# Miniprotein binders against q5uxb8, part 15

Target 1, 222 residues: q5uxb8
Amino acid sequence: MPDAVRRCPEDGFFEGDTCPVCDGAGTHILDGARRRQLSKFVSGALRHFPEDAGIEVDKAGWTGFDALRVAVERQYDWADAAALAGVIATDPKGRFERTGVGNEAGITTAGGRVRAAYGHSVDVTLDGTDDPVPATLYHGTAPRNVDSIREAGLKPMSRQTVHLSESAAAAREVGRRHAADPVVFVVDATAMQSDDRRIVKRGTETYTTDRVSPVYLSLLEK
Below, E stands for the ipSAE of ESMFold2; O stands for the ipSAE of OpenDDE; V2 stands for 0.75 times the mean of E and O plus 0.25 times the DockQ between their complexes.

## First folded at step 8 (miniprotein)

Design L2 (at its last look DockQ between E and O 0.47; V2 from the best seeds 0.52)
Fold by ESMFold2, look of step 8:
Structure L2 (fold): chain B 222 residues (1-222), chain A 85 residues (1-85)
Amino acid sequence: as target 1 above (222 residues)
Amino acid sequence: SELEKRIKELEELLKELAEELGLPDPEVDIISVEGDEENPKVYVFVEIDGFEIAWAVGSSVEEAKRRAAEEALRKLEEELEELEK
């Protein structure tokens, strides 16, 4: 189960029990079950069935946040603008991108545009960003996956990309959703880019690439 | 029923293949969405590590589950075959 989503009156949406900025409890927005349910509907609507959900996506995959809010409220009687904003702001897999609200994306419950960062089956062309890629990226995984990753590298499932985190802490946090004591691979992003491997920033803390050869991987010593 | 038995069989195969590939157990999510007024739609998603590996649509939960599980199996079988080359 994903963590609950809460809202700090000062600092915006967060997951878990305590605001990472002020240590306050905030107010409850969604439990884990509803967070999963809503994030899956939003993800599906943006990727696969926008018309059935009652939204339209443009050529770059964007839809209006307020249009998406209406669709969400129609789908679930318990959902509202705060629930939608919270799911988008706290998504641990970088599934959503939000623009048109400046740096208020983690706080505001209105305005701007939203898209899925990956996984579309509808006809869109995602513009990648030219944002700098850190020299080192990270991938968190269950201990049982270590041998296969060391031998074959990081490969996506069909039509999915490999997701990399900006820090070891972020990678470990993502990995904990699948294992109690995850292991972290260190990815030499500088070497990958010098070998013409493309890495693109998606969402707030996630980078994507099509694969990572074993030569770029090492286990993080802890 | 035969369909329910087939779905259970597919789900067991998915778990076995995921384990063989060193992946966590697949997760299944079901979403009913109003399509047009005559054809309600059920979407089923199969995810591993929180990433979607397959999805399907059907006129019932059972049919969508079967379709999504079959698609997920095909993708995992292709992945396993690639590793064994």
Scores: ipSAE 0.566, ipTM 0.830, lowest interface PAE 1.5, mean pLDDT 83
Fold by OpenDDE base, look of step 8:
Structure L2 (fold): chain B 222 residues (1-222), chain A 85 residues (1-85)
Amino acid sequence: as target 1 above (222 residues)
Amino acid sequence: SELEKRIKELEELLKELAEELGLPDPEVDIISVEGDEENPKVYVFVEIDGFEIAWAVGSSVEEAKRRAAEEALRKLEEELEELEK
C-alpha cells in the first residue's frame, strides 16, 4: 500500500510522515488506501473513460483541473481539491502532468490543466513526439538500484517505457520520490539513436524509451 | 461459483507468469464508476510495480476481473515470447 499524502504549508505535498524539505509533519490529506483509489480513478478517467468520469479530454489528452476536481468530488464524498492536487503532485510513476500553475504545482489546489503522461486507450496525440532528442539525458533512481542498473540497464516494467529526464535536476526530483538521496545516471542518447534505439519526447522535460543498455549509462558524479 | 473459480485460476496463472518473468506480484484495482444505474460500469486495472499492464470494463466486478486477468495474461505471455527470441 502506498504511503499517506501530507501537505507542508511551506513546501507542498509529500508522501510519508515527514516533509522531505523541512522535516515537518505537515497536514494529513489522504491515507494510502484512498491515495491509491483516487490515483486509479484519475488515471483511468484520463486514459480510458473520460466520458464515464464526466470529463472531456482534448486531442492532446488535457482536461481542466477544476473539471477533474468536480469529477472526483462526484465519485468520492471524501475527495476534494487538496486530495486531487496531492495525488497528482506525489505520484511516484509519473502518471500525471500538470501545467498552467507555474512552480506552485506542488502546492496549488486550483487552476491549470492535467493529463495522463502515458498509457492512453483513448485517441490522443501527445505533443513533443517530433521534437529533437538532446544528446544527453538523465535518469533518477534510488541508490539501492545502482548495481542492478549497472548490470542489466534500465528496463521497463511489463511493456511500459523507461522515463528519462532532460536535466540532472529533473532526474533528481524524480528520484526523490524513491529515496532521500537519489542517484542520477547519465544516458548517452546520441549513441542510442545511432544504434537505432528510439527515444521519444513526452512531457516538457520527459523522454521515453523501451530500455537503456548499460553501455549507454554512466553515474553522474556527486 | 464457477466464475469465481475461473477468476482465481487466472489470477494464479498471472502470478506464476509474472514470477517467471522476474516481476513483482500483480496488483488489482477495482473502480466502480457511477453511470446510469441501469448500466453499471466496473473497471478493473492490473498493475505490476505500479505500472498498468492491462485493464477491462464490465457490467459486474466478476466480469471485469475475468476480462482484465485474461488481458493481463495475454500481455505477459507475449512479453515472455519476445524475451525468448
Scores: ipSAE 0.513, ipTM 0.821, lowest interface PAE 0.8, mean pLDDT 84
ESMFold2 (binder alone), look of step 8: mean pLDDT 78; pTM 0.730

Design L3 (at its last look DockQ between E and O 0.35; V2 from the best seeds 0.00; counts 0 for: pTM O .771 < .8, other shape alone 3.87 > 2.5)
Fold by ESMFold2, look of step 10:
Structure L3 (fold): chain B 222 residues (1-222), chain A 80 residues (1-80)
Amino acid sequence: as target 1 above (222 residues)
Amino acid sequence: SELEKRIKELEELLKELAEKLGLPEPEVDIIVVNGKVYVFVEIDGYEIAWAVGSSVEEAKRRAAEEALRKLEEKLKELEK
């Protein structure tokens, strides 16, 4: 079950028991069950069924926050502007983007536009990859990391993005920095892009992304 | 019923296939929107399949079959 959403009067929405900025308790906005339920409606409406949800998305996938609020309130009698803003602001999987409210995106309960960041089945064009991306990419690692990567996927260290290689050979070379006999993960970049995950070319053989879910990974066997 | 038994079989197979692929157990969410039933299948919070139907059972069956198809494709790629 996801954490509850709470609201700090000065710092905006957060998950968990205390504001990460001021350590105050804030006010309760949504329990975990309702947070999950609302997230499914909002992501589904933006990705798949805007007409059934009673909203209109433009060619870039955007809808007005206030129009989405009306749809959410019609769908659930317990939902309101704070619930919607909170789900968007605290989403742990980066499902939503909000613009048109400046630096108030984590605080305001009105105004601006919202879209799903990925996963659309409706006809939209997002700010996706900037350059051509091969159908398959690779990641080399130490054998000791295999179990954690299978469970949690590829995540960046500290502030770095996840680095992917264009070939198994290049991935193996990178992996040898960490182990004498590295293992290579195969990354289904086509599936990631069809799910609107962004992959950016950073050189002739190197690509970056923010995370690779386990569903896109498999081990390369020789 | 036959449909309920089929759904149980699909959910069992989906769990087994996810385990075989080294993935977390799939999760299913169901909502009703505009009189239609929407079902979502997720792994690690990422949607892998969804479906719509006029009943919970039909939407569940459709979503589970689509999720299974996607995971079966992934298994075939692994076995190459």
Scores: ipSAE 0.784, ipTM 0.921, lowest interface PAE 0.7, mean pLDDT 85
Fold by OpenDDE base, look of step 8:
Structure L3 (fold): chain B 222 residues (1-222), chain A 80 residues (1-80)
Amino acid sequence: as target 1 above (222 residues)
Amino acid sequence: SELEKRIKELEELLKELAEKLGLPEPEVDIIVVNGKVYVFVEIDGYEIAWAVGSSVEEAKRRAAEEALRKLEEKLKELEK
């Protein structure tokens, strides 16, 4: 069961018992069970069934926060704006994006737009910083790492995230920093995203993700 | 019922496949939206499948079948 959602009057929404910024108790917003339930509804509404949820999603996947709030309140008698804002702000998997709320996105309970960041079954085109992720990505590494990667997948090393390349050539270039004859893994980005794994474009030919399980990896044959 | 039995069998198969793939046991969430039942299957907090049905049993069956399909595909990929 996920941790409860609380709200610090100074620092905004957080999960757990104490504010990670000021160590204050904050105000209880949702228990773990309701958090999970609401998160599922919201993510589903934004990804899969906006019509059934009673919201409209535009071509870029956006819905109004207030419209979504109304849908949430209709769905659950215990849910309110704070609950919705809290779920969005504390989601550990980065499922949600919220914009149009200024610098206090983690505190505000009104205004702005919300969308799912990934995992849609509805036809949306994510624009802006959410550039489309290619179906296939690549990871260059040293040959000595092949067995470890096959066993445990790709994990962040010195970086906070795993870096993936848009092309095999780019991946090899990255790999050459570690070995004279680098190997390239092929990453099934489509499968990852279908499994609710987030991949984010960070630059030209560069994508990042938290981890890549071996189930998404294959060795590129020379 | 036969349907309940089938669902149980599918859930067991899902568990077995997850284990074989070195994945945590799948988690299932059920919500009712606009009179329809939605079932979500997650592994380690990530959605691997979802389905909708007119009943809990129907939705569970569909979700389990979809999840199973995805895991089987992953297994086949690993065996290459």
Scores: ipSAE 0.708, ipTM 0.892, lowest interface PAE 0.6, mean pLDDT 86
ESMFold2, look of step 8: ipSAE 0.769; ipTM 0.915
ESMFold2 (binder alone), look of step 8: mean pLDDT 81; pTM 0.758
ESMFold2 (binder alone), look of step 10: mean pLDDT 81; pTM 0.758
OpenDDE base, look of step 10: ipSAE 0.641; ipTM 0.823

## First folded at step 10 (miniprotein)

Design Dr4 (at its last look DockQ between E and O 0.83; V2 from the best seeds 0.00; counts 0 for: pae E 4.8 > 1.5, pTM E .665 < .8)
Fold by OpenDDE base, look of step 10:
Structure Dr4 (fold): chain B 222 residues (1-222), chain A 84 residues (1-84)
Amino acid sequence: as target 1 above (222 residues)
Amino acid sequence: SELEKRIKELEELLKELAEKLGLPEPEVEIIVWVEDGEYFVYVKVEIGGEKIAVAIGDSVEEAKRYAAEEALRKLEEKLKELEK
């Protein structure tokens, strides 16, 4: 279970018991269970079912914070602006992006726009970033997919892009969704970039690309 | 389990309320996703093609419970309006 969300009056939202900036206790916002629940709902709403959640997302995936707040308040009687802002600000995977809140992004409970950083099934076009891409990335999958990947490479399935992981461990975690004993492919990101293949950092550990040709892939040996 | 019992109870109440209101039997759609190593269960309750409730949870049972509770609340509200 994730840690609780708290708010420091000076430094904004944080997870855990102590503000990482000033060591203050802050104010309790959400327990771990509600944090997880709200995070899942918000992720789903932004990625997969905006209409069902009662929000609209634009072509870039953005929705208004206030519109999303209304949606979560309708969904959960315990949810409010602080809860939503806290979940967005403290997400460990970097699932969310929030803009239009100025230098107080971590403190404010109103205004701006929110989107999912990656993982969309709805049709969106995400902005590019200038974040550096590691030389090597990883992709976790089920053993049954190995032959197909060797032949055809990595292609988007239910999502609009291929998701790559920053570490083998993260890739295995992704792969465990599909199999008890996942396999990990190593992606030569440097070679891809040299061939003008775009790779973009999205989450804290997640990178996205349109496809990965087999020439850039190798199976990580156990 | 106690949870399963509660879910069944909620589903039965939902059906009863729908019948009382002269509505079609509730339809439940369940979608399971795995994202970032976690399971997402999305449940949608529809009556006559109209969305009544949506819920998300860690399990089918949990999500169904949330959806049933929400749907029940909405149907009860509708019933109260008709009784006025």
Scores: ipSAE 0.226, ipTM 0.631, lowest interface PAE 2.5, mean pLDDT 84
Fold by ESMFold2, look of step 10:
Structure Dr4 (fold): chain B 222 residues (1-222), chain A 84 residues (1-84)
Amino acid sequence: as target 1 above (222 residues)
Amino acid sequence: SELEKRIKELEELLKELAEKLGLPEPEVEIIVWVEDGEYFVYVKVEIGGEKIAVAIGDSVEEAKRYAAEEALRKLEEKLKELEK
């Protein structure tokens, strides 16, 4: 269960019992269970079903913070602007981006725009980042996919990009969606970048690219 | 299970209430995905192609219960307005 979200008036939202800047207790915003529930709804609404949630996302994936606030308040009678701002500001995976509020993104409960940083099934085009790319990335999959991936490489379905993980452990966790004993491919990201293949960091440990040719792939050995 | 029985009860009430309001039979759409090793379940209830409720849960049963309860609440409010 994730930590509760609290708020310091001067330093913004934080998780845990004390503000990491001033050591004050702040005020309680959400317990862990509600934080998890709200995060799931916001992630789904921004990535997969914005219209059904009652929001509109633009071509870059952005929606208004205030429109999203109205949507979450309709969904959960315990949710409010502080709850939404807190979930966005404290997300441990970097799932959300907020803009249009300057340096107050971790503090303000109004204004600006919000989008999911990754994971969209809706047709959006995200801005690139300057974040460094590790030399090695990973992809977890079901054992039944190994032969096709060795032959054809990693390809996105429809309008989604290929998702790569920062670590073998993260890749294995992703692969468990398809199999109890997932297989992990090692991706030579250095070679891809030397061949001018674009790889972009999304969130804290996820990277995206448009495809991975077989020459960059190998199976992770025991 | 108790949850499965409750869901069936809610779905029957939803059908009855839609019929009383002269509306088409409710339709339920279920989408399941896994993100970062966690399950997400989205349930949408539509009547005549119009969305009336959406719910998220970490199981199909949980999300169905949430969506059916919200749909019932909305249709009950509509019935109250009609009986004015």
Scores: ipSAE 0.101, ipTM 0.525, lowest interface PAE 4.8, mean pLDDT 81
ESMFold2 (binder alone), look of step 10: mean pLDDT 72; pTM 0.619

Design Dr5 (at its last look DockQ between E and O 0.36; V2 from the best seeds 0.00; counts 0 for: pae E 3.5 > 1.5, pTM O .628 < .8, other shape alone 3.451 > 2.5)
Fold by ESMFold2, look of step 10:
Structure Dr5 (fold): chain B 222 residues (1-222), chain A 84 residues (1-84)
Amino acid sequence: as target 1 above (222 residues)
Amino acid sequence: SELEKRIKELEELLKELAEKLGLPEPEIEIRVWIEDGEEFVYVKVEIGGEKIAVAIGDSLEEAKRWAAEEALEKLEEKLKELEK
C-alpha cells in the first residue's frame, strides 16, 4: 500500500507522516488507496488511452496540466487539482514528468504540462532518452552560491528544470560561464532515484531534474 | 462472490437505464497490461460507439465495478436532465 500524500504549505507535496524539509505534519491530501487508483488512471491516460480519458497528447507526449485535471475530476468525484499535483509530485515509480512551472512543480496545483516518462503505446517521441542515469552527476556554480545551495539545494530558478552534468569537467565548463574558478557539487543520483526522484538525459551530456535536496549534495574535493 | 453479485446488479441497472433513454445496449471493452510488474486492468463502457465510462483497477472485478458505477451515474444524470 503506498503512503498517503500530504501537503506542506511552504515546501509542497510529500509522502509519509512529516515534511522532509521542515518536519511539519502538513495537510492530508489523499490516502494510499486513492493515490494508487489515481496514479494508475493518470498513467494509463497518458500512455495508452488519452482520447478515452478526454485529453490530447502531443507528439512529445505532453498534455496540459489543467486539461488533465479536468479529466481526473470528471473521472473521480473525490479527485481535485491538489490530488493530481500530489500524485505527480510524489510518484514512487517516476512515471510522470511536469514542465512549464519552473521551481513550483512540487508546490503548484495549476499550470504547465504533464507526460508519462515511459511506457507509451500511443505514437509519441520523447524529447530525451531513457538511457541509464550515472550513479554520480555534477553541478558547476559560482563560489558565491555555495552556502545557498548547501542550505536550500539546487532549484531551477529561471530554467524549467535543474541541469546536471555527466562529468566534473563538463560541470566546471558550465560553471566558468559565471565564475573564473567554479565550484563543483557532486550529486548522488543513485540515492535520488532510490527516493523516487526523476532524472532524465537531455542532449549528450546533460541531465535534468526538478530539484536536488541538500541531502544528495556534497562538494567536490580539490 | 459478493463482488460478482454487485457487478451483475450494476450491469442490469445499466441496461435498464439505457433502455429508458432509448439507447443501445451497453458494450464493455476490457484490456489488461502488466505495467511495472503490476497488473493493470482497463475497462471501458460504450453505448452506441460513445464512451460513457472508463475505469482502472488492480483486478478485473474491481475495474468492472467502478466502470459500471460511473456509467450508471452518468446515464442517470442524462435521464434527469431530459426529464426537466
Scores: ipSAE 0.232, ipTM 0.618, lowest interface PAE 3.5, mean pLDDT 81
Fold by OpenDDE base, look of step 10:
Structure Dr5 (fold): chain B 222 residues (1-222), chain A 84 residues (1-84)
Amino acid sequence: as target 1 above (222 residues)
Amino acid sequence: SELEKRIKELEELLKELAEKLGLPEPEIEIRVWIEDGEEFVYVKVEIGGEKIAVAIGDSLEEAKRWAAEEALEKLEEKLKELEK
């Protein structure tokens, strides 16, 4: 279970028992269970079912914070602006982006726009970033997919992009949900970029690309 | 499969509830996917073309529970409206 969300009056939202900046206790905002629940709902709403959630997302995936707040308050009687802001600000995977809150991002509980950083099934066009891309990335999958990937490479399925992981461990964790003994492909990100194939960092450990040709893939040895 | 079994159980539960209340048969949409190493289950319930419940959870069982709770509440409200 994830840690609880708390808010420091000086430093904003954080997870855990003490503020990572000033060591203060802060104020309790949301327990771990509700944090997980709300995070999943918000992720789904922004990525997959905005209409069902009662929100609209623009071409870049953005929705208004206040509109999203209304949606979550309708969904959960315990949810409020602080809960939503806290979930967005403390997401360990970097699933969310929020703008329009000034330099005090993570302290304010109103205003601005929110979007999912990646993982959309709805048709959105995300802007690029200049974040550095590691030389090597990874993709976790089920063993049954190995032959298909060797032949055709990685392509988007139900998502708009292919998701790559920063580490083999992260890739295995992704793959473990698909199979008991996942396999990990190694992606030559340097070669891809040299061939003008775009790779973009989205989450804390997630990178996205349109496709990965088999030429850039190798199976990680166990 | 176990998943199919659980889906059927949810459908039957909601159908029985709707019948008991004299409402149209519920339409249920279920989506299951994995993101960031986590399982997501989305359940949408519609009755007569009207959305009555949306739930998302870690498992089908959890989503089923949440969807059932929300649907029950809304169906009870509808029943009260019909009785007026």
Scores: ipSAE 0.283, ipTM 0.663, lowest interface PAE 2.0, mean pLDDT 83
ESMFold2 (binder alone), look of step 10: mean pLDDT 73; pTM 0.626

Design Dr6 (at its last look DockQ between E and O 0.68; V2 from the best seeds 0.00; counts 0 for: pae E 5.1 > 1.5, pTM E .786 < .8)
Fold by OpenDDE base, look of step 10:
Structure Dr6 (fold): chain B 222 residues (1-222), chain A 84 residues (1-84)
Amino acid sequence: as target 1 above (222 residues)
Amino acid sequence: SELEKRIKELEELLKELAEKLGLPEPELKIVVWYEDGEVFVYVKVEIGGEKIAVAIGDSVEEARRLAAEEALEKLEEKLKELEK
């Protein structure tokens, strides 16, 4: 279960019992259970079922914060602007992006736009970032997919892009959805970039690309 | 399981109430996806092509339960309105 979301009046939203900046207690916003539930709903709404959630997502994946607030308030009687803002601000994997609200300390419970940073099934085109890409990235999958990947590389499946992980451990965790003992491919990100293949950082540990040719892939040895 | 029994009960009640209201049989749309090893389940209850309820949960069973409960509540409200 995730930690509770709290808000420091000076430093903004945080997870846990004490503000990481001033060590103050802050105000309780959401318990761990509701945080997790709301995060899942928001992720789904932004990535997979905006119409069903009652929001509109533009071509870049953005929706209005207020529109999303209305959607979550309709879905959960305990949800409000503070809950939504808190979930967005404290997401540990960088699933969400919010603009138009100033710096982190100045994040308010109103205004701006929100989108999912990655993982969309709906048709969106995300802007690139200038964040540095590690020389090596990783992709977790099921053992049964190894031969196909060796032949055809990595291709988008249900999502718009291929997702790569910053670490082997993270890749294994992603791969567990496909098999109990996932395999990890090593991606030569440097070589890809040198060949003008675009890789973009999205989440805190997630990178996305259109495709990965087999030439850039090797199986991580156990 | 007790949970499965409860879900079945809720869905049956939902069907009965829809029938009582002269509505088409409820349909369930279930979407499952994974992120970082965690399961996400979205359940939508539709009646005659109209969205009645949506829920998200950690399992198919949980999401179905939540969606059925919400849909049932909405139909009960409709029934009350008709009885006025």
Scores: ipSAE 0.173, ipTM 0.608, lowest interface PAE 1.8, mean pLDDT 84
Fold by ESMFold2, look of step 10:
Structure Dr6 (fold): chain B 222 residues (1-222), chain A 84 residues (1-84)
Amino acid sequence: as target 1 above (222 residues)
Amino acid sequence: SELEKRIKELEELLKELAEKLGLPEPELKIVVWYEDGEVFVYVKVEIGGEKIAVAIGDSVEEARRLAAEEALEKLEEKLKELEK
């Protein structure tokens, strides 16, 4: 269960019992259960069902923070601007991006724009980043998919992009969605980039690309 | 099992209320998706192709329950409005 979200008057939102900057207690915003619930709704609304949530996302995936606040308040009686701002500011995976509020992104409960950093099934075009890409990335899947991936490579399917993991452990967690004993592919990201294939970091451990040709894939030895 | 019984009760009530309103039988669409190793379950209730309710939960059962409850609330409000 994730930690509660609290708010420090000087330092903004934080998770857990004490502000990591000043050690103060702050004020309580959300318990862990509601934090998880709201995070999943916000992720889904931005990535998969913005229209059904009552928000509009532009071609770059952005919606207004205040419009998103209205959507979460309609969804959950207990949600408010502080709850939304807190979930966005404290997300440990970098799922959300917020702009238009400058240095106040971890503090303010109003204004600006918000989008999901990755994972969209709706048609958006995200700008890239210049963050470094590891030489090796990973993809976890069910054993039944191995032959097709070896022949055709990785394709985005229901997502806009192919998602790759920074570690084999993270890739196994992804693969467990499909099988109890997942298989991990090793992705030669160095070779992909030397062939002018674009790979972009999204969040803390996730990378995206449009496709991975079989020539860059191998199975991780068990 | 107990949760499944409650879900089936809610879904049956939803079917009955839709019928009372002269609407098509409700359809549930279920999508299971993962974000960074965390589970995402999305349930959409549609009636005649129209989206009535959408819910997200940590499990298929939880999301089904939430979606059915929200759909019932919307249809009950519609029934009350017609009776005015």
Scores: ipSAE 0.102, ipTM 0.544, lowest interface PAE 5.1, mean pLDDT 82
ESMFold2 (binder alone), look of step 10: mean pLDDT 77; pTM 0.691

